# Designs tried in a protein design chat: VH-VL binders against Pleckstrin homology domain-containing family G member 5 (PLEKHG5). Part 4

Target 1, 101 residues: Pleckstrin homology domain-containing family G member 5 (PLEKHG5), of Homo sapiens (Human) (o94827r584to684)
Amino acid sequence: QLLLEGSLRMKEGKDSKMDVYCFLFTDLLLVTKAVKKAERTRVIRPPLLVDKIVCRELRDPGSFLLIYLNEFHSAVGAYTFQASGQALCRGWVDTIYNAQN

## First folded at step 4 (VH-VL; framework fv_denrakibart)

Design s49 (from e1 with light chain E36Q)
Fold by ESMFold2-Fast, scan of step 4:
Structure s49 (fold): chain C 101 residues (1-101), chain A 118 residues (1-118), chain B 113 residues (1-113)
Amino acid sequence: as target 1 above (101 residues)
Amino acid sequence: EVQLVQSGAEVKKPGESLKISCKGSGYSFTSYWIGWVRQMPGKGLEWMGIIYPGDSDTRYSPSFQGQVTISADKSISTAYLQWSSLKASDTAMYYCARLDYEWGFDYWGQGTLVTVSS
Amino acid sequence: DIVMTQSPDSLAVSLGERATINCKSSQSVLYSSNNQNYLAWYQQKPGQPPKLLIYWASTRESGVPDRFSGSGSGTDFTLTISSLQAEDVAVYYCQQYYSTPLTFGQGTKVEIK
């Protein structure tokens, strides 16, 4: 089941910054690019299982941190997402929490 | 149709200033990095720097830091490369290219030839 | 800085034969969080700008013929043209986009034998 979708700006690691389109389902989060040359949508990261996600709103308004955990609960990935506003950012974080419960 | 269109060829003298442009169309200009790449006659590709027009985050190669200025005007979807004082060693083809960190430089401008001689 | 080194500097290959170009990075360009290599290959024909052929070391850009393939991981990469065509005469560059400064290899010139 699709719970939420929308445009976000993603920062991953030290240097990268890109605009992405995310789909949040009850069991996973897909990070895609809405349009790419001759393609409509491309998934750019392995599916992120909702049960392995830890997310927190950041002090920078409209941004949240997403930590991805392995089966031993160790952090193996980190993403910062910027939404178009604080309300949309809270919407993402809340919907992820609800999907985990 | 994604397109990057660069300004025309320039012939300059040492010590002169210059600003060349790269206009993007057919995509969301603020959603991709624009990079500048130099190619001296008969030589390979050298990355100079990149700018993210959405927030003007700009990063330079150490070799070009302080030698050029990269900027962008998102209201007209145009990026710029500027020299305050040209040298003969700046003679080269200059390319702009769109960068997505996932997919590299996927679209390139046609190039601007800059010739600096007395 | 990550230094990119290509070999050979030039090669001559007969039409229809396999061309192989190697690229080595001084540091791994494999990003563990998504298990992708941030390594691209570009083709530059005389008088033209470079054209993206391959990204993520092995993913072909849309519209690129399937005779072009990329392989490798970490620090050691290969571009293969399985059956060289006349229009493939060009200089080929590898590039890491793992971290700034972005760096290109010195280029490999592919000519018909």
Scores: ipSAE 0.387, ipTM 0.822, lowest interface PAE 2.5, mean pLDDT 90

Design s5 (from e1 with heavy chain D100H)
Fold by ESMFold2-Fast, scan of step 4:
Structure s5 (fold): chain C 101 residues (1-101), chain A 118 residues (1-118), chain B 113 residues (1-113)
Amino acid sequence: as target 1 above (101 residues)
Amino acid sequence: EVQLVQSGAEVKKPGESLKISCKGSGYSFTSYWIGWVRQMPGKGLEWMGIIYPGDSDTRYSPSFQGQVTISADKSISTAYLQWSSLKASDTAMYYCARLHYEWGFDYWGQGTLVTVSS
Amino acid sequence: DIVMTQSPDSLAVSLGERATINCKSSQSVLYSSNNENYLAWYQQKPGQPPKLLIYWASTRESGVPDRFSGSGSGTDFTLTISSLQAEDVAVYYCQQYYSTPLTFGQGTKVEIK
């Protein structure tokens, strides 16, 4: 089921920034962007399985970190998300944590 | 639909200031980088810099840092490229282009021809 | 800085024949998190702005004919036009968008033989 959705700003790796629309389901997180002409939302990153995510709030107000683990529980990806405010950031972190439990 | 519309051709003298524009429409202007690319007559493409209008983060090519200023006004979805003092060597076609770091420069303006001569 | 080098500088090809353009980057442009190469190909016709043909080294932009294909990974890339048409006469540029400063190859001019 869908638990939370909304606009976030994503930073991934060196010199990247993009506005994304994320959908958090009970089992995975999809990072998407609108596709021109098709009027469809395109998934732009591999689905992030909820049981393979480590989520932490960052000290920067309104920001949180997602670390993605492989099948050996080693970190293979890191994404920084910025919400429009601290309360929305807290909402994302809390909802991800609840989905993992 | 997505469009980038640039200001018209300019004919200037050395030492004059100039500011050219690039207006975006048909998309969320603050969600994409806008880049500036120079093409001197008969030469290839040369990246000058990019700006992210959502937070005004600006990155310059080392060759252009201090030579030009890139800015944006998100209230009118317009990016700018500015010279304080033009040189004859600034004669070129200047393109603005929308950059998404997943897809490269997917939309380009029509170009602004700048001619600097005495 | 990542340096992009194309070969050849110019290429004359008969209509209906295959054109092949090579591009080398001085460093890998492969991003491990998504396993994509941040390498694009652009077409520029005389008097026109550049047009995106291919991104992620091999993904064709919408509206681009399937005779255009990109291949390669890491540092070595190729753009292929399988059956050259008159409207394909242009200068082609590769570009890395993996890191700043963003860099273009010097361009390859494709002409009718």
Scores: ipSAE 0.000, ipTM 0.621, lowest interface PAE 13.3, mean pLDDT 87

Design s50 (from e1 with light chain N35D)
Fold by ESMFold2-Fast, scan of step 4:
Order: C-alpha cells, then sequence, then structure tokens
Structure s50 (fold): chain C 101 residues (1-101), chain A 118 residues (1-118), chain B 113 residues (1-113)
C-alpha cells in the first residue's frame, strides 16, 4: 500500500545532491527520477526496506536522515532528505515511523 | 525542450573583470546542477566548478578555487562565471552544462569564447 | 582526486571498421549502493560543444546510435564504435562523476584512415 509520495532533495555520501521523487509503501521506500526525454520514472536506488531504516528528523529545518542497516544491524547507507517545508518533513518522518509499526 | 544559452564572445585585456552567463530553459532550473568547463585552444576539457541553484551550494575544482566565482540567479534561471582580474592564460572556450549526478552532463551550452590579450 | 587516463591519444580507423577507446580511473568509480559506475562518455565534433553519449558506463543516452557501446567496471572502461561512420570523426572524452572534483580524460581523437 502506498502511504506517502512526493518530491524531496537527496544527499548521499558520494558528494552529490539531487531532486528525487519518493514513494513510501507499507514495506519499502522507492527513490525515483524521471527518465531522460521520456515520461517514464526509474527507481535509482535499491528499494529501502522500512524495517531496516533508522529515521531521524534533523535540526536543519525541513530535513531528515535515513540510515540503512544490513542484516547484521550495521549501517551500509546514509541519506539526507530535504522536504519543501517543516510540516512535510514531519509528515515523512511520522509516516515512516507508522510504517515501521 | 531543454536548452542552455550562453552569453556572447568576449575580448578583454589582462587585469579586467568579466562575468559571463548561462540561461537555462525547458526544465526546473533549481533541480539540477550547472557546471562550468574550460577548454583551452587545442586542449581537452577541464571541470571548473558546479552550483546547485536551488540552494546555491557551490563546489570548485582545487585548480579554480579562488580564481573564479560561480553564482546563480534562480529568478531568471541564469548561472554566472566571474573573474575579478583576467590573465592571458584565461583565454579559452567556456561551456556551461547541466549536471544530473545519475546521468552526467546531459545538456551543454553553445560555449562562450573568451580572449584575453594585450 | 580521481585521475582519468585515456588510450590511445589518437586513432585512425577505416569506414565501417571497429574503433575502441580505453579509459582508466585511478580509483574505483563503482558506487556500492546501486552497483552503477559513475562514468560518462562524451563526443565533441570540431566547433561544437561536447555531447553526452553514455552514462553509467554502459547506458546509451536517448538518440545515440546503437553502434556506440560502453563497457567496463571499477577502474577500466571501454567505448566501442562497432562500425565507424564519417559523422563519428570527433574527440571522445571519458569523465568520472563519482566524486568532486569531477575529472575528464585527456581525450581520444578518432579520424578516418
Amino acid sequence: as target 1 above (101 residues)
Amino acid sequence: EVQLVQSGAEVKKPGESLKISCKGSGYSFTSYWIGWVRQMPGKGLEWMGIIYPGDSDTRYSPSFQGQVTISADKSISTAYLQWSSLKASDTAMYYCARLDYEWGFDYWGQGTLVTVSS
Amino acid sequence: DIVMTQSPDSLAVSLGERATINCKSSQSVLYSSNDENYLAWYQQKPGQPPKLLIYWASTRESGVPDRFSGSGSGTDFTLTISSLQAEDVAVYYCQQYYSTPLTFGQGTKVEIK
């Protein structure tokens, strides 16, 4: 089931930043981008399983952190997302917490 | 239709200041990086720096840090490359290009030729 | 900094024959989170700006003819033109966009024999 979708700004550890469109389902988060010169959307990162995500709202207004864990509970990925406003950011964090329960 | 249009050719003397422009159209200007690439006559491509217009985050090549200033005005979808004091060694073709970190430099401006001579 | 080295500096190939250009990065450009190589190939014809041919080392940009193909992973990459056409005379550049500073190879000039 789709719980939330929307545009976010994503930062990763490889020294880059990009605008993405995310779909949060009850079991996973998909990070997508529009395909070049086409109307299609592509998933650009492996699906992030909701029960392997550690989510934290950041002090920087409108931003939240996602840490992705492997099967041994070790961090294998870190993503910083920025929403268009503080209320949308809280919406993302709250919906992720709800999906984890 | 995505397009990057650069300002026209410049002929300058050493010590003069210069600001050249790159106007984006046909896409969300604040959602992609704009990069500047130098090509000296008969030579290859050198990355100078990039800017993310959505928040003005700017990154420079170590070779160009302190030598040029990159800026953007998102209200008119235009990025800029600026020198406070030109040198003869700045003579080159300057390209702006749109960068998406998934797809590389996918659209390029036509180039601005800058000639610096006394 | 990641240094990009191309070989050869120039090559002459007869029409319809295969052209092969190599590119080596001083460090891996493979991103472990998605198993993609952040390496692109560009074509530059005289008097024109560069044009993106291939991204993610092997994915052709929309509108690029299928005679162009990219291969390789990690540090060693190849651009192949399976059957050289007259319009393919150009300088070809590889570029890593894995990390800043972004870096280009020195270029390989492809000419008709």
Scores: ipSAE 0.541, ipTM 0.879, lowest interface PAE 1.9, mean pLDDT 91

Design s53 (from e1 with light chain W56D)
Fold by ESMFold2-Fast, scan of step 4:
Structure s53 (fold): chain C 101 residues (1-101), chain A 118 residues (1-118), chain B 113 residues (1-113)
Amino acid sequence: as target 1 above (101 residues)
Amino acid sequence: EVQLVQSGAEVKKPGESLKISCKGSGYSFTSYWIGWVRQMPGKGLEWMGIIYPGDSDTRYSPSFQGQVTISADKSISTAYLQWSSLKASDTAMYYCARLDYEWGFDYWGQGTLVTVSS
Amino acid sequence: DIVMTQSPDSLAVSLGERATINCKSSQSVLYSSNNENYLAWYQQKPGQPPKLLIYDASTRESGVPDRFSGSGSGTDFTLTISSLQAEDVAVYYCQQYYSTPLTFGQGTKVEIK
């Protein structure tokens, strides 16, 4: 079941910054982008299982941190997402939390 | 259709200022980086810097930091490269290109030839 | 800074034959968190801007003929043209977009023997 979708700005630790379109389902989060010269979207990261996500709002306005854990509960990925506003950011964090519970 | 259209060729004298442009169309301008790449006559490609128009985050190559200014006006989907004082060594073809860290420089402008001579 | 080194500087290949260009980075451009190589290949013909051929080391850009292929991971990369056509005469550049400053190789000129 799809719970939430929308545009976010994503940053990974290597100086990258990109706009993405995310789909949050009851069991996973998909990060997608529009494909070049095509009318389709591509999933750009392996699906992020909601039970492997550690998520929290950041001090920076409208931003939240998403840490992805492996089967040993060690961090293997970190993403910073920026929503268009603080309310949308809180919505993403709350919906992820609710999907985990 | 994604396009980057650059301003026309420039002929300048050393010491003059110059601002060239790169207008994006056919995509969300604020959602992609715009980079500037220099190609001196008969030479390879040199990255100068990039800007993210959505928040004006700008990053320069150390070789070009302080030599040029990169800016963008998101209301008209246009990025700029500016010199306060040109040198003869600035003679080159200048390309703008759209960068996404997922895919590299996927669309390029046609180039702006800048000639600086006395 | 990550230094990109291409070999050879120039290459002459007969029509229909295989052309191979190598690219080495001074540091790994493989990002372990997403298992992607931040390496692209560009084609530049005289009087034209560069054109993206390959990104993520091996993914072909849309509209690029299947005779172009990229391979490698980490620090060693190869661009292969399996059957050179007349329109493939150009200078080819590798580029890392792993970290700033973004850097290009010096280019490899491909011409017909």
Scores: ipSAE 0.467, ipTM 0.857, lowest interface PAE 2.3, mean pLDDT 90

Design s54 (from e1 with light chain L102Y)
Fold by ESMFold2-Fast, scan of step 4:
Structure s54 (fold): chain C 101 residues (1-101), chain A 118 residues (1-118), chain B 113 residues (1-113)
Amino acid sequence: as target 1 above (101 residues)
Amino acid sequence: EVQLVQSGAEVKKPGESLKISCKGSGYSFTSYWIGWVRQMPGKGLEWMGIIYPGDSDTRYSPSFQGQVTISADKSISTAYLQWSSLKASDTAMYYCARLDYEWGFDYWGQGTLVTVSS
Amino acid sequence: DIVMTQSPDSLAVSLGERATINCKSSQSVLYSSNNENYLAWYQQKPGQPPKLLIYWASTRESGVPDRFSGSGSGTDFTLTISSLQAEDVAVYYCQQYYSTPYTFGQGTKVEIK
């Protein structure tokens, strides 16, 4: 089931920054990007299982960190997301925590 | 329709300053990087740097760090490439291009020819 | 910095024949998080800006004819034009966009014999 969706700005390490559209389901998070030529959305990262996500709100208001773990509980990915405001950021963090529990 | 339109050709003397422009239209200007690529006469492509107009984050090739300044004015959807003091070796075609971080440089401007001679 | 090397520097191919261009990177451009190669191919015709043909090493850009295909992974990549047409006369560049500074190969000039 879909729990939350919306526009976020994603940063992956120091070398990337892009606008994305995310879909949070009860079991996974999809990171997508709009393709203007076809007016469609495209999944740009493998689905992130909510059970393997570690989410932390950051000191920068409106931003949160998402760490992805492998089957051995080792970190294999890290993403920083910025919402358009503090309330939306809080909504993302809270909904992710709720999906995990 | 996504379009990048660059300013016209420039003929300058060594030591002169210059600022050329690249105007984006047909897309969210603040949501994509804009890059600058140099092509010297008869030579290949050299990446100079990129800027993210949404927050003015800029990254330069080491070969161009300190030689040029890249900037953007998001209120008019325009990116800039600037020299404080031109050299004859700056004679080249300069392209701006939109960087989609997942798909590379997907749209290019028509180019601005810069000629620097005494 | 990642160095991109193309081969050959130029080739002449008859109309309708296959053209093959190779590109080698000094380091892997495969991104482990999404298992994609951050390698692109561009076409540049005389007097024109470059045009994106292929990204992620093998994904064809919208509007690019299916006679163009990309293959390879890690450090070794190939651009193939299965049946050369007159409009394909151009210089072709590979480019890594895995890590800054972004780097291009020296280019391969494709001509009709």
Scores: ipSAE 0.347, ipTM 0.832, lowest interface PAE 3.2, mean pLDDT 90

Design s55 (from e1 with light chain L102W)
Fold by ESMFold2-Fast, scan of step 4:
Structure s55 (fold): chain C 101 residues (1-101), chain A 118 residues (1-118), chain B 113 residues (1-113)
Amino acid sequence: as target 1 above (101 residues)
Amino acid sequence: EVQLVQSGAEVKKPGESLKISCKGSGYSFTSYWIGWVRQMPGKGLEWMGIIYPGDSDTRYSPSFQGQVTISADKSISTAYLQWSSLKASDTAMYYCARLDYEWGFDYWGQGTLVTVSS
Amino acid sequence: DIVMTQSPDSLAVSLGERATINCKSSQSVLYSSNNENYLAWYQQKPGQPPKLLIYWASTRESGVPDRFSGSGSGTDFTLTISSLQAEDVAVYYCQQYYSTPWTFGQGTKVEIK
């Protein structure tokens, strides 16, 4: 089930930068964005399976890297997330590690 | 209600400087890019550049780099487009628009008409 | 740079009839990570700013009537208005936002015949 949720700033392989709302469950991470109506959210990336994620805290304060692997253990996606502070960033990284354990 | 309100029409002479504004309201100004789009009289849309107000990351279309300056003041939720020296060929409608990399330009300002003539 | 080309330049359609606008990109705008096409359609009525109609090639923006639909993938895209209404008279633009610089098609003017 749901372990952590919150707002993050996401950068990825298309050189994009955007604010997202993420839901971390025991088995997957969902990256969402609010559609114009506040009561509706849209999943903007395929669900990221926790067991296929490589997560690393970055030296930039409040940021972490998430690499997504395919079935051959090759990187097929890379995401940089920034939390509103270092403590929240550490919370995301720790919760992801715990979900993978 | 998300709104982008632009400054009023301008009539200028070649060589003059100009700074026009775009004020956002009804959303988190630092969470979205603001883009500038030019539309010359009777012509289509041209992307000029974008700025992310949260960190002032600014990106220009190659055809506009060096021709204009884009900036933002996040304390008053306002983005700016500036010319140091206007040319007659800068005569156009200038739109600001809120941009998200996932769904494009979702809200637009009303436009600022800039007329440059001698 | 990705070049966007629309056809036709202008289109006259009777009220209640179907209007079809085509858009071609010089390179694919399909993003492999989410299998979405980074192509948008905008409507611009006389004297007004553009309005977003469709993003991700086929996803209708909130508040846009269901008579508007987008289709296509990769390099070939279509905007369809299934039953033209008087308020649909406008210029329609496609835009790729896959790769900078972002580029628009030249526009298609839709008018009533």
Scores: ipSAE 0.425, ipTM 0.855, lowest interface PAE 2.7, mean pLDDT 90

Design s56 (from e1 with light chain L102F)
Fold by ESMFold2-Fast, scan of step 4:
Structure s56 (fold): chain C 101 residues (1-101), chain A 118 residues (1-118), chain B 113 residues (1-113)
Amino acid sequence: as target 1 above (101 residues)
Amino acid sequence: EVQLVQSGAEVKKPGESLKISCKGSGYSFTSYWIGWVRQMPGKGLEWMGIIYPGDSDTRYSPSFQGQVTISADKSISTAYLQWSSLKASDTAMYYCARLDYEWGFDYWGQGTLVTVSS
Amino acid sequence: DIVMTQSPDSLAVSLGERATINCKSSQSVLYSSNNENYLAWYQQKPGQPPKLLIYWASTRESGVPDRFSGSGSGTDFTLTISSLQAEDVAVYYCQQYYSTPFTFGQGTKVEIK
């Protein structure tokens, strides 16, 4: 089931920054990007399983941190997402928490 | 229709300042990086730097750090490349291009020819 | 810095024949998180700006003819033009956008025999 979708700005590590469109389902999060002049999006990162995500709102208004863990509890991915407002950011964090619980 | 339109050709003397422009249209200007690429006469492509207009985050090639300034004015969807003091070795074609970290440089301006001679 | 080296510097190919251009990076440009190579190919015709042909080493940009294909992974990449046409006369550049500073190969000039 699709729980939430929308535009976010994603920063990964210290080298990239880009606008993405995310789909949050009950079991996974998809990070996609619009293909120019196409009506479709491309998935740009492997699906992120909800049960392997550690998510926390950041002090920077409207942003949250998402850490992806392997089976050994080691971080294998880290993403900072910025929403278009604090309410939308809270919505993302809360919906992820609800999907995990 | 995505377009990048650059300012016209410039003929300058060594020591003069110069600011050239790159105007984006047909897309969200603050959602993509703008890069600058130099091509000296008869030579290949050299990446100079990039700027993210949404927050003015700027990254330079070490070869161009301190030699040029890259800036952007998001209110008019325009990026700039500036020299405080031109040298004859700055004679080149300068391209601006839109960068997405996933797709590379997908749209390019027509180029601005800069000629620096005494 | 990642150094990009192309070979050959120039090649002459008859119309309708296959053209192949090689590109080597001094370090891997494969991003383990998505298993994609951050390697692009550009075409530049005389008097024109470069045009993106291929990104992610092998994904063809929209509007680019099927005769253009990219292959390779890690440090070794190839651009293939399966059946050269007159309009394909140009200089071709590979570029890594894995990490800054972004770097281009020196270019390969493709000419008709």
Scores: ipSAE 0.308, ipTM 0.834, lowest interface PAE 3.2, mean pLDDT 90

Design s57 (from e1 with light chain L102R)
Fold by ESMFold2-Fast, scan of step 4:
Structure s57 (fold): chain C 101 residues (1-101), chain A 118 residues (1-118), chain B 113 residues (1-113)
Amino acid sequence: as target 1 above (101 residues)
Amino acid sequence: EVQLVQSGAEVKKPGESLKISCKGSGYSFTSYWIGWVRQMPGKGLEWMGIIYPGDSDTRYSPSFQGQVTISADKSISTAYLQWSSLKASDTAMYYCARLDYEWGFDYWGQGTLVTVSS
Amino acid sequence: DIVMTQSPDSLAVSLGERATINCKSSQSVLYSSNNENYLAWYQQKPGQPPKLLIYWASTRESGVPDRFSGSGSGTDFTLTISSLQAEDVAVYYCQQYYSTPRTFGQGTKVEIK
């Protein structure tokens, strides 16, 4: 069920930058954040269903865009993720595409 | 254990420069914003600005833009607040705090008292 | 800028009684993406730095006693201390962290009658 996990840097709004730990399952993506000394993690966004995600690699190396759609196929959320390297970024995008098929 | 340790109290004269520090430990320093908050004697808390040490992205309150400089050295996990020319009105307690976009200022330094008098 | 206004400026409450502090923001601090209010409460005791009590308007920080509770949404928020203890004498601040610049309320001083 779990396909990929790892640390990413997430940007959501004009001033927002934070390190997150993401878990990609066959059906959803969870965005989590450590609360204390890595003893606990907390889910900080509602689970993102993979069939409602539009994912695109960005020209900025190591970064990808994730757009979340509602039941009417309208965009209701947008996230930019930065991986520690270009290969990891491609890994995230490819694994999301594979989960959707 | 997450800790923010600030430099000691300072007594300065108007016109002098000053740089105070805030050293983080017990967490990934480059993964959290560091904020600076001023508290004038007997007054409330004033947000001055924040810095993201991972890329040195810095944001200021409009009232502090140009009055102070916020910087960080990620190699020693230390953030700085700097004045080029102090005024008597800069007399205050200065706190650094770790800012998380989801949880606010979750850890605070002990404060640095800055006294500016002739 | 989002302006934060607290009421009252000061209150005196007997030991064991309920203390209530209000905080209003000049615009909504509710983030629609996760339906959370980006509003925090801090406690500052004399001679000490502020301490985070509550984030997301109602989520208690670890180690904070359950007599402290936060409520409200959008622009109107409340901090409640259900049974005041001697150690709770402090100034309490609300803060929005929805947008830059982050802004604090002016503070509410809680004293024992």
Scores: ipSAE 0.471, ipTM 0.850, lowest interface PAE 2.4, mean pLDDT 90

Design s58 (from e1 with light chain S99D)
Fold by ESMFold2-Fast, scan of step 4:
Structure s58 (fold): chain C 101 residues (1-101), chain A 118 residues (1-118), chain B 113 residues (1-113)
Amino acid sequence: as target 1 above (101 residues)
Amino acid sequence: EVQLVQSGAEVKKPGESLKISCKGSGYSFTSYWIGWVRQMPGKGLEWMGIIYPGDSDTRYSPSFQGQVTISADKSISTAYLQWSSLKASDTAMYYCARLDYEWGFDYWGQGTLVTVSS
Amino acid sequence: DIVMTQSPDSLAVSLGERATINCKSSQSVLYSSNNENYLAWYQQKPGQPPKLLIYWASTRESGVPDRFSGSGSGTDFTLTISSLQAEDVAVYYCQQYYDTPLTFGQGTKVEIK
């Protein structure tokens, strides 16, 4: 069920970037807060259903955009994620795409 | 638009109990930690503890563990700091502040002055 | 516990001149996962609560004047006020938020000469 997990930097709208730890499952993406040396992370956004996600790589190295849609196919959230490298970024985008099929 | 509003100044005697409050508005109260910081007269800032109102996860500085209780009521967006038995050494300004672990304490309450004397 | 030490304890600077405050942590506050320093600077004016100026050692908080800048990495950090204004009279605190307990420096009082 779990397809991919890892540390990412997340930006939402005008808010400052934050360090997050994401878990991508076959049906949903969980965004959690990465905590320094702590035993637990906290889910900081409602679960993002994979079939409601639109994502694409961005021009900036290692960044991708994730748009979340409601039941009427209207955007209700937008997140920019930065991976530690371009290969990891492609990995995230490709795995999300594959999970949607 | 983000505001933290604290309860008013208190004058107490040693041995009395006290509970002060910090009400958040203008943001999702359950999505940020609330911290408490003590400032003794003429001294610097001391972190006492934090609480995440969404699940009441509470963490204390070792220096304050057992001396105070931090709690929150998410239905009214209010955090609390309480003492079962005040000491003269508790005389200080007490600040609440909103914490995100990525950017620190970005908004602060106005402070609650607590004076404990005989 | 991570100990934060500031220098100097107090600083008198003429209007328009540069003020420099140093902060040292007893261990690194650089988080390897995101390569960010979890070090913040706060300004506390007389009779007011502290105000966040800088986070991630060098990122200026929204609404903070450009004359304030932060620098440094790991264990050695600096807050600079490039051209001191009358409203900058305050005590300045560094704070690590890398690990609990969260700890503040002892503060540096900035006054006009």
Scores: ipSAE 0.006, ipTM 0.597, lowest interface PAE 11.4, mean pLDDT 86

Design s59 (from e1 with light chain S99E)
Fold by ESMFold2-Fast, scan of step 4:
Structure s59 (fold): chain C 101 residues (1-101), chain A 118 residues (1-118), chain B 113 residues (1-113)
Amino acid sequence: as target 1 above (101 residues)
Amino acid sequence: EVQLVQSGAEVKKPGESLKISCKGSGYSFTSYWIGWVRQMPGKGLEWMGIIYPGDSDTRYSPSFQGQVTISADKSISTAYLQWSSLKASDTAMYYCARLDYEWGFDYWGQGTLVTVSS
Amino acid sequence: DIVMTQSPDSLAVSLGERATINCKSSQSVLYSSNNENYLAWYQQKPGQPPKLLIYWASTRESGVPDRFSGSGSGTDFTLTISSLQAEDVAVYYCQQYYETPLTFGQGTKVEIK
């Protein structure tokens, strides 16, 4: 079931910054981008299982941190997402927490 | 359709200032980096720097830091490359290109030829 | 800085024959999070701007003919043109976009023999 979708600005531990379109389902989060000349959306990161996510709001207004864990509880991915405003950011964090419970 | 349109050719003297432009259309200008690439006559491609118009985050190649200024105006979807004082060694074709960190430089402007001679 | 080195500097190939261009990076451009190589290939024809051919080392850009293919991983990459056509005469550049500063190879000129 789809819980939330929308545009976010994504930064990774690698030196990058890009606008993405995210789909949050009850069991996973998909990070997507529109393909260049196709009408289809492309998933650009492996699906992020909701049970493997650690999510926290950041001091920067409208930003949250998403850490992805492996089976040994070690961080294997870190993403910073920025929403268009604080309310939308809280919406993402709250919906992720609700999906985990 | 996505398009980058650059300003026209320039003929300048050493010591003069110059600002060339790159106007994006057909996409969300603030959602992609704009890069500048120099190509001296008969030579290869040299990356000069990039700017993210959404927050003005700008990064320079060490070879070009302090030699040029990169800026952008979100209101008119235009990026700029500027010299305060041109040198004869600045004679080159200058390309702007859209960078997405997933796809590389996927769209390029037509180029602006800058000729600097005494 | 990641240094990109291409070989050969120039290549003369008969129409319909295979052209092979090599590119080496001074350090790995493989990103562990998605297992993709942040390596692109560009084609520049005389008097034209560069055109993206391949990204992620092996993914062909939309509209690029399938005679163009990319391969390799980590530090060693290859661009192959399986059957050279007249319109393929150009200089080809590899580029890493794994980290700043972004760097290009010196270019390989492909000519008809």
Scores: ipSAE 0.460, ipTM 0.861, lowest interface PAE 2.3, mean pLDDT 91

